VHH binders against Trans-3-hydroxy-L-proline dehydratase (lhpH). Designs and how they scored, part 38

Target 1, 355 residues: Trans-3-hydroxy-L-proline dehydratase (lhpH), of Colwellia psychrerythraea (q485s0)
Amino acid sequence: MTKNIAQAAVKFEQWQPKIEQESYLTINSLECHTGGEPLRIITSGFPVLKGNTILAKANDCKQNYDQLRRALMFEPRGHADMYGAIITDAERDDSHFGAVFIHNEGYSSMCGHAVIALTKTAVESGVVARTGDVTQVVIDVPCGQIYAMAYSHNNVVKHVSFQCVPSFVYAKDQQVEVDGIGMVQFDIAYGGAFYAYVQASSLGLSLVPEQQEKLIAYGRKIKQAIIPQFEINHPTTAELSFLYGVIFIDDSPNQDVHSRNVCIFADGELDRSPTGSGVSGRIALHHAKQQIVLNETITIESILASSFSVRAIETVCFAGFDAVIPEVTGDAYVCGKGQWFINAEDPLKYGFLLR
Short names: E, the ipSAE of ESMFold2; O, the ipSAE of OpenDDE; V2, 0.75 times the mean of E and O plus 0.25 times the DockQ between their complexes.

## First folded at step 16 (VHH; framework vhh_6qgx_2)

Design q6 (from p3 with Y59R; at its last look DockQ between E and O 0.82; V2 from the best seeds 0.65)
Fold by OpenDDE, look of step 16:
Structure q6 (fold): chain B 355 residues (1-355), chain A 124 residues (1-124)
Amino acid sequence: as target 1 above (355 residues)
Amino acid sequence: QVQLVESGGGLVQAGGSLRLSCAASGYDFTNYAMAWFRRAPGKEREFVAAISRTGGSTRYADSVKGRFTISRDHAKNTVSLQMNSLRPEDTAVYYCAIKYGWGYDSTPDQYDYWGQGTRVTVSA
C-alpha cells in the first residue's frame, strides 16, 4: 500500500542534477523587475564573451551563443517578454562593469529599466562599494557609458537615477502608410535607441492592459512599415542605426503624471516600464518642441502605471545634432534568484517562443 | 579577464614523474571543460588529456594512457596533469585550455582559451 510521504514539498529541494548520467549546463541569475519589466541578470555559467567593446561582446554572443539567449529568454525558462543582462568586464577604464542586453528578438543597445536594476543590485550586492547614501555606478552598455546614482537609506537602495546618452530628435512630423491601420504620423528620437513616437489617440488606441494585443500588433506593423521607408543613421555608431521600437503616447488618467506611454520593441515585446531609453528620447523631443525646459521634471507612466521621472539636465551638441542629456529616475526590485539547467538531451533545450 | 597559468614543467629523467597544474582565473568556469595539449619541437599541437565540466569524464591520448592522469579542482579552478613514466617523446610545451559547453574535444580549435604553456623536457 502506498504510504504518505512526510515533508514531501521540502524534499523536492533535494533534487540534484545527475552529473554522472546527464550532460547539462548550469546558469544562475538574479531576477529583477523595474516597473514590472523583468530583468534577468545572468550571474554565472554563461560563456566569456569575446571582444574589447560591449558591442563586440554582444556580437560574439549573437554569433556564437545565441542559443543560450534563447534558452534563457524563451519558454520555458523565460517568456516572450523576458529581458536579460549579461554582465561583462567594463569597456572603459572609468566604468565599473559592462552589460549586454538580450531579449526575445536579440540584443538591445540600451535599456533604462535594466540600468536601474543593475545599479540597485550592484550596490546592494557589493559589486560596487557603497559610498554613503549616494553611490555612483558607471556601466558600459552597447550605446555607450551610463552614469547612474544609487540613493540609499539604511543600506537599501530606494531609487536610482541615471544620465542617459545624448538624446536627440532625428525626425519630426513624419508619416507612413500602414496596411490595415492607415496613415500614421510619428516622430523619431534617439535616447540610446531610436524610437518612433506615435500618439495613441490618433489611431484609436488606448494604453491599457486590455488593449495589449492591439498595441503589440500595431506597434509591430508600424515598426515594420517605417523600417523600409525611413533610413536611420546614427551619427557616430553604425551598429545603432536602426529603429528599435514604437512608443505610443497618451494622456495619463492619473493626476500629476505628464503622460503615459507604451513601448513595443524587439519582436513584439511590450515594455512593462515607461522605457528608460524611450523616455530619454521623449524628453529630447519635448525639449525640441519647447514643451519643456531644462531641468523640468516630468513623470511618465507605463501601461501598469509604473513611472519614471525624467528631465533634461543639459543641452549638448552631439555629432551635429542638438541634443539633451536626460536624467531618468526610477526604482527596481529583486524578485528572485534562478538556477537554470540546460540538458543536452532536452529537445527544447534552447527554448521556444509561441508568438 | 580569463587567464590560464600553467606550472610544474621542468627537466626530468626518463621514467620520472611530473605534475603539471593550470590555474584558471577571472571567470566562472563551471560550464567549461579543461584539457591539456602539447607541442613538441617541429610538431603540431596534439591532444593529451581532457576532463569534463563535472570531472566525471576524462579522455586521454593513446600515447599517454596509463601514464598520465588528469584531474581538476572545481573549488580552486585548477586542472592538473600527473605524468608518470615519462619518456623522451613526451618532451614538449604543455598547454592548458578550456572549452565551454557539453563535453570535451580532442581538437584544439574547439577550445576557447589557452595558457602560455609550460615546458617539459624528458632526458634519455
Scores: ipSAE 0.605, ipTM 0.854, lowest interface PAE 0.9, mean pLDDT 94
Fold by ESMFold2, look of step 16:
Structure q6 (fold): chain B 355 residues (1-355), chain A 124 residues (1-124)
Amino acid sequence: as target 1 above (355 residues)
Amino acid sequence: QVQLVESGGGLVQAGGSLRLSCAASGYDFTNYAMAWFRRAPGKEREFVAAISRTGGSTRYADSVKGRFTISRDHAKNTVSLQMNSLRPEDTAVYYCAIKYGWGYDSTPDQYDYWGQGTRVTVSA
């Protein structure tokens, strides 16, 4: 009988579209977070993207399937701060797989929180065969090839380290007039994406959850003011030539860490993590300013007090820039699995944001 | 890259039967419709048959209705075309194709991925 709540709950759990309901598309995901920042790993049901590079695959998604990005990132299936990864074939023979990163504004060149979650879940699921207590995972992303290490104890990945692409200072000691804020001082650095780095205290900002609305508003305004005044050119790849976000920096109330980072990226998303590509650009900036030496590890925390550690492991010359190779370390958690239905008859099938 | 491999082609006498098969590999094709097209020498590709992603709906070109049956096996990612009462006019290279999304189409330009083809020759 279906009068018992346990029997009723089982029947609800077993609901699936009928064969006659041909209006449904089904997309599956593994739900993770790194330091509080979500990652929706799209595991099945998404279109197979065309292209021989990760950038080409992202462009195919943008041109032909951008409404599916919206359906999975926006309400009601996601939210304004949702972040995702589409698993793809590797573009390089010596990589395990590729990833296209998606969010509310579109597509990212790099995402450290995603690399950490993907590396952990790839090893724990067996997508990448375990090679002992330390397993290397090599991922192709839009900005390049990422080498990650999963560190396990008793078949459980305990933390992940990854080397970022060559990271460098693009411009130092810049300023811009921002309507409603005033003169804003900033540096631009690259750690897989270009960021403007701003001292929060110089604007009367505190890096605490209670100020999240003001941090988002300031980050958006500062980004919009910088873009028309400062040309950003990636030295080897034109498609990566854009300012991705603004990172606010301040001292931390935690004496055990170096500092705090809060990144406002995409279309007003606040990174709950310390931002992997952001700390990579930051270590390049500190090295260029002679504030750290090679292999000196600093710990940087997020607005939620979750943390990454980062060090510069070597110097390189990259297309005329004095660059470093950063290593970023953190951890992630699987917090759910999803099965998502997109119904052609649903007038809201492609999602919405109420901001 | 998506790979579609057709098999089952060959020589057959008019009035005979052939069964074509197409295996799709390496990816989840749950949300893909599948179809067969054909091309005779000197002609454009023409639609033969399509099956929806669920298998709940099929569509056939007028020239093959009642003679050909399309089916799919979701577990094997395979689409098949049972061809009965074959005519010399059915001689062509037969191509498997797949399309992401709702519904399906008889227009070749709407299909995302294609096989290399399998030749069917029907002799008098």
Scores: ipSAE 0.586, ipTM 0.863, lowest interface PAE 1.8, mean pLDDT 92
ESMFold2 (binder alone), look of step 16: mean pLDDT 82; pTM 0.850

Design q7 (from p2 with D28T; at its last look DockQ between E and O 0.01; V2 from the best seeds 0.00; counts 0 for: pae O 12.9 > 2, placed apart)
Fold by ESMFold2, look of step 16:
Structure q7 (fold): chain B 355 residues (1-355), chain A 124 residues (1-124)
Amino acid sequence: as target 1 above (355 residues)
Amino acid sequence: QVQLVESGGGLVQAGGSLRLSCAASRYTFTNYAMAWFRRAPGKEREFVAAISRTGGSTYYADSVKGRFTISRDHAKNTVSLQMNSLRPEDTAVYYCAIKYGWGMDSTPDQYDYWGQGTRVTVSA
């Protein structure tokens, strides 16, 4: 006979794979976002990656464990535009730890939103011991060594800052005819990636979530129109010689911030954050146009009204360009802790994307 | 760096017992199966025993079944091999190995990380 079950909900919570169920793998994570961009920090259960450098570890993952990346980034464990970090040993003796960045499409060599979340959670979890109200966290990533600062008040990290690469204006006052849109004016700047910067109002665009499809469509069209008409040559690193995306700029409805950015990158993806390399290119543009001075901070919003602050802290000559060193500041939030099961018998164990 | 550290080897008379242990420093090996292999002088590496990542399944080479027992301790992140009724032909260097993922395997090529080995000598 069926009967009412006392404490039924909490009994569901007790589920775990039985020791005899040899088909389950268990992976644990800390779930974060920075300005709306997710970061799944993988804390245990992932393979220990081989290699003496973070880049080599990322390549080991790509060649030998890419199905696990898919399992954690795709539905049902992840979602479209999911992002993660695999915590590793540092490659350098003077770094705290290493990170391999993973996402829906593959792997990234650097990610500002991830650095912010990793830095905050490293301090708040005790991975890096506090050294006062300001604690330095040093992270090895595929492209190098990252120095970040966690700023605390009453033992809570309130924001994180890190220095970006030399950022510079590549081309000013360009224009291109775009089918279905018309003449588009833009600047090109580099802040870790090359972007075309476009005033949204000149195209009748509004930087609001309701216009996301139009923003993506315009961003794709503008990017495709620029690529054949304009050469992008990085002065020292050939692999970076490409237009990564289009950033639409507008005033913000929030009077307490400088402006709003919406970045359409890669194959028409919309960044939920203000885009760390994007605001880095912005500060280079503003400095070159004499609109700001060194150490003058501006705050730039995303389409979600989340914000980064940015300033140029130093001028430098970078391979013939008048460049600045940006410092990007933001905050992250822990929104969950995860325990994920991958069952060898599950025909969908490596995930799927529907969008 | 992954470092597997074996201990418990040595000299023992035939019929005696030894207990080998293997631990990893710096890492917890969640989702790894663990195994012991051995190599006698002049011979190829030979499978001895394996234990699944959960500890729920074990597998032994025919030559050691009934005499050797593999076990693991998840809290200590260790694997052990209790060797009883030792014979001179058990003389070898014993290696600990670990493999990520589902299942167990008796093939050395399937294992991701290896210890340096510990010598076991069984005297007639």
Scores: ipSAE 0.607, ipTM 0.865, lowest interface PAE 1.8, mean pLDDT 91
Fold by OpenDDE, look of step 16:
Structure q7 (fold): chain B 355 residues (1-355), chain A 124 residues (1-124)
Amino acid sequence: as target 1 above (355 residues)
Amino acid sequence: QVQLVESGGGLVQAGGSLRLSCAASRYTFTNYAMAWFRRAPGKEREFVAAISRTGGSTYYADSVKGRFTISRDHAKNTVSLQMNSLRPEDTAVYYCAIKYGWGMDSTPDQYDYWGQGTRVTVSA
């Protein structure tokens, strides 16, 4: 006869893969978000990536383990807007560790929301030893070396600032005809990735959640229209020579907020955060247009009204470009821990996306 | 329906300080911009301060800038108004209000829910 099971819910925690009977890959993660944008930090179980550079490691992942990217980023373990980081050894001797960034389309050159989350968790977890109220964390990412600072109070990181790579305007006052949309005016700037910046109002778009589908659609179309018609070449790194996303800009309905923007990147991902690399490119653009001065801090908010503070702290010449060094400030939160199982016999083991 | 309860009002001498608090009994403020309004005797309701959903942005009436500070605590589900250097002209009933959605506003009609108010009296 069937009887009630005491503490049934807790007993479910006792489930373990039968590794002697079935083939499983187990991957563990730390689940975070920055301004609402998720970051799945892969902490164990992922194959060791080969290569001497972060880009090489990313390529190794792309070539040999892309199915695992999909398994972790796509449904059912993830979703269409998932973002992840594979922790690696440092590329440079003066860096603490490296990170390969992954998303629904593939691999990213830079992600500010990830840097913020990685920095916070690195300090709080003891990966990087705390050195007082301010702890420096140096991370190798695909676009280069990132210097970040964790600001702590009572052993809790309260916010993170990072200095981005030299950011610069690549093209100004460009236009492209987009089917179903019309003529789109845009600027291109680099802040660890190349973005096309578009004024939302010019297209009748509003940067609100209610228009997220339209934003994604427009962003995708604009991105696809620009790519074949506009050649993008990074001055030093060929692997970075592509349009990463489209960023729609608008005024903020909030006082003391400089602006709102929404980044559409990868295969139609909508960044829930202000986009760290995006605001880095933006600050370069605003500086070039003399709309801001050095060390002037502006607040940029996302579609969720989450915000980053950004300022240009230095002007530099970068491979012939007038560039700035952006400093981006934000905060992240740990929202969970994950243990993921990939059963070799599962026909959906490498994930899927339904949109 | 969201219920807002203000507290912290009272009698204070000019130059003194008060801290007002607004709490929701059942609902979280996470999805709301929050504001303080006040109504002085014989006057219309006026905007005092607002804070964005995330707390990343604040807005103040000119009359209270530099003296008042609005803040929110998501964990405690509260919004606060620290009032320093109080003046007799600050005497009013202070109301907490929340606005669903995005953006702050200085106009009362844009806010969805209101508290009952707490009286602040500043003596000369």
Scores: ipSAE 0.000, ipTM 0.251, lowest interface PAE 12.9, mean pLDDT 92
ESMFold2 (binder alone), look of step 16: mean pLDDT 81; pTM 0.836

## First folded at step 18 (VHH; framework vhh_6qgx_2)

Design r1 (from p2 with S57R; at its last look DockQ between E and O 0.84; V2 from the best seeds 0.71)
Fold by OpenDDE, look of step 18:
Structure r1 (fold): chain B 355 residues (1-355), chain A 124 residues (1-124)
Amino acid sequence: as target 1 above (355 residues)
Amino acid sequence: QVQLVESGGGLVQAGGSLRLSCAASRYDFTNYAMAWFRRAPGKEREFVAAISRTGGRTYYADSVKGRFTISRDHAKNTVSLQMNSLRPEDTAVYYCAIKYGWGMDSTPDQYDYWGQGTRVTVSA
C-alpha cells in the first residue's frame, strides 16, 4: 500500500476536537518575539477577566485562572522563559485595548518588549486602524497607560517607539550581602517595575550566553537577598511595591553601543531583550547621575546583541520623585500562530517546569 | 465587561409556549457552558437548564424536563430556551448565565456572568 504522506500531513494538520469530545479547552494565540524575548499574545478562548482596571483583571486571573497561566507558559506548551499577554478591554476610554502580562512566576506590571510586539501586531492586523506611515497605539497595562507609535513602510511596521511611565531613581549606592557571592552594590530604579541595577564586572560576571546559568543563579540570589532587607514602596500604587528583577550592566563589545543589559526577573527568567522597563529605569538613573542629558539617545543591547534605543524626553515630578519620561524604540517579529488544547483528562494539563 | 442580554419574556396562558434568547455581546464564549436560572416571587433562584461548551450535552431541572429545551448557536454566541406547556408555577424572572470550563453546574455560585433577566408570566 502506497503511503500518501501529503494526505496524511493534511489530516494531522486538520485535527480538531469533536463536538462529542468535551474534555478540551481551546485557546488561540499569536506568537511573537522582540529582540528574541518571546511574547505569546493570547487572543481567544481565555476567560473574560473581571474588574474595571488592568490590575484588577490581573488579580482575577491570579486568583481564579492561574492554572491556565501555567498551562500556557510552562511545558509542554511553553518553557521556563516564556512570556505572555492576555488582551483585554481598555481600562481608559482613550486607550485602544488592555493587556495582562504573564510569565513563569506570575504577573508583571510592565514589559517593553511586549508593548513593542503588541503595537506592531495591532496595527498590522487592523486592530488599530492605520493612520499613514505613523500610527499611535495606546495600551493599558498594569503600571498605567502606554503611548506607542508604529512606524510603517509599505503597510509593514518597521519599528515601534513607546513612552514609558514616569521613571525615577528609588535608591542609590546600596549594598547587600549575598551568600556565595559576597557584598553586592546596587541601585534601585523604577521604569514600570522596580529593578536592582548591578555592575556585572564587580562580580566577575560576563554578559554572554555561555554564562547564562551563572547570571540566572546570581540574579535570583541577589533578588532574594534584597527583598527582605529593602522595603520598596511605590508612591501611588501599592500593587507595584516590589522588586521585580535584577539587571546586570556591562560594556558592549560593539563600540557603537552604549552598554549591555541582562535582566533576571520572575523566578529566574532571563530576558532575551534589553528589557524595555529596565532601560527606562536605567535612563532615569543615568540622568540623575548626570551621565546623560535630555533627548540624548543611547543604545542598549541584550545578551543576544539585540538592541533598544532609549532617551529621556521630559523631566517631571512624580509623587515627590524627580522623574523622566523615557522613550524606548525597538522592533518585533511575528513568528507563528498557536492553537492550544487543554484536555481535562491529561494529568499534566496545567504544565510543569524541569530546569 | 461581559454583557448578557435576555429577550423573549412576556405574558402567556397556561399551556402556551415562549422562546427565550440570550445574546452575549463582543466576547468569544467557546469555552463557556451556558445556563438558564429563574427566580419566582418570594423564592430563591433555581436552576432551569444548562448546555455544555460544545452543545453536545444538556441538563434540566426535574420540574422542566420534557417541556423545556435549551440550545445554543456558537456562531451567534447565543443560548435559547424553548418553553412549552407552560404552567403558572413557571412564572419567574429568567436569567442567562455562563461558566468557564469543562463542566456544567446547577448551582448559581459556579457561574461567572449573569444577565439582567427577562420576566415570564404564565396565567391560569
Scores: ipSAE 0.719, ipTM 0.899, lowest interface PAE 0.7, mean pLDDT 94
Fold by ESMFold2, look of step 18:
Structure r1 (fold): chain B 355 residues (1-355), chain A 124 residues (1-124)
Amino acid sequence: as target 1 above (355 residues)
Amino acid sequence: QVQLVESGGGLVQAGGSLRLSCAASRYDFTNYAMAWFRRAPGKEREFVAAISRTGGRTYYADSVKGRFTISRDHAKNTVSLQMNSLRPEDTAVYYCAIKYGWGMDSTPDQYDYWGQGTRVTVSA
């Protein structure tokens, strides 16, 4: 018998769960990346989360649907470095929509790479109507209200800027003994999440893709050593009182940019982007150290040499801290659309990680 | 946030028919099963009928089997209950409910969102 490849491929494409089979849940997504860091935007099929605030909605997900987070973030539907956003109703009357951020360890308070991707796709999909060459998008996230600007040319969004929450230095010139590494010096700063900032060269680290395993291992060890020894207290919101990750800093081999930083966050995820909340905390450090002035823009690279630009646009006093308002600029790309099935009969339905 | 609005209740003679409808708000309920429950005065809330998230399976309480038909319209986010051959013991407030996930349940505690109810009175 002669085979026809076009007929076979059409049959595979047409596969759907049968209506009589009640074992499948179906979840749809828009797949993006910002500077290489993935964002899975969940567009349909997720539970409607309860709560009047984004934090309450995140807690509802954590308490009642955390297995769905694992199913979408872990293998086989995701991977150890997957990142997602659940779109929600806004909590504030003057915001366009809300977002809950998910990853392998759980939930985050802020995600700059996600804000960039969400802003671009919200404008290009018509979720937010264009208002000219510059369109404002206002997003409620766990750490607060984010104002973003989509910059278009001929109806194509070319880059996105967003203003972060008040960002500040929490602690400077700290040190911790880390088993297998030695004494590690660090600063702690907040830019939507708390990070420990570590000079890579002081530990013999290079911020290159070839060292990704060592960077992850060191980041995990340093984070675990800091947590029991340092109390992290957000000045106004107890739920934000945690160390999110470790950011390694170094000079860049590219003379056209200021520097490079690499964030190890969550449960050993390596951010492919320069980390929006990370560069926000970093600009607060640079300002506090008198290394930059207001409205001075610097460009910071990721491990992939993708970049964000950042500046401090205003100083403020935030709950006794000398803070700045950062503005971060970058771009994102849509790279796919997904339809995901979770089968009740699948013994691996809620995912797994082997890392 | 989520809103379920029942309609179609009223007074009917024994042996008559009523059609209840429940309109769910504008969210995506692809992965939700839908059900009807009822509460007679002085009684506990009891299961009436459920329809699966795909619409491919239905489940009925023995007391209504053969007389009531549940259906849903995914495009309109509605669930309906056609009630035929009504009896005085069918008198109750009827509630629409929805639950996320696999399967159908006869247990009220498994349902995530509830309507306010619509009153059905069947006179002898």
Scores: ipSAE 0.602, ipTM 0.867, lowest interface PAE 1.7, mean pLDDT 91
ESMFold2 (binder alone), look of step 18: mean pLDDT 82; pTM 0.847

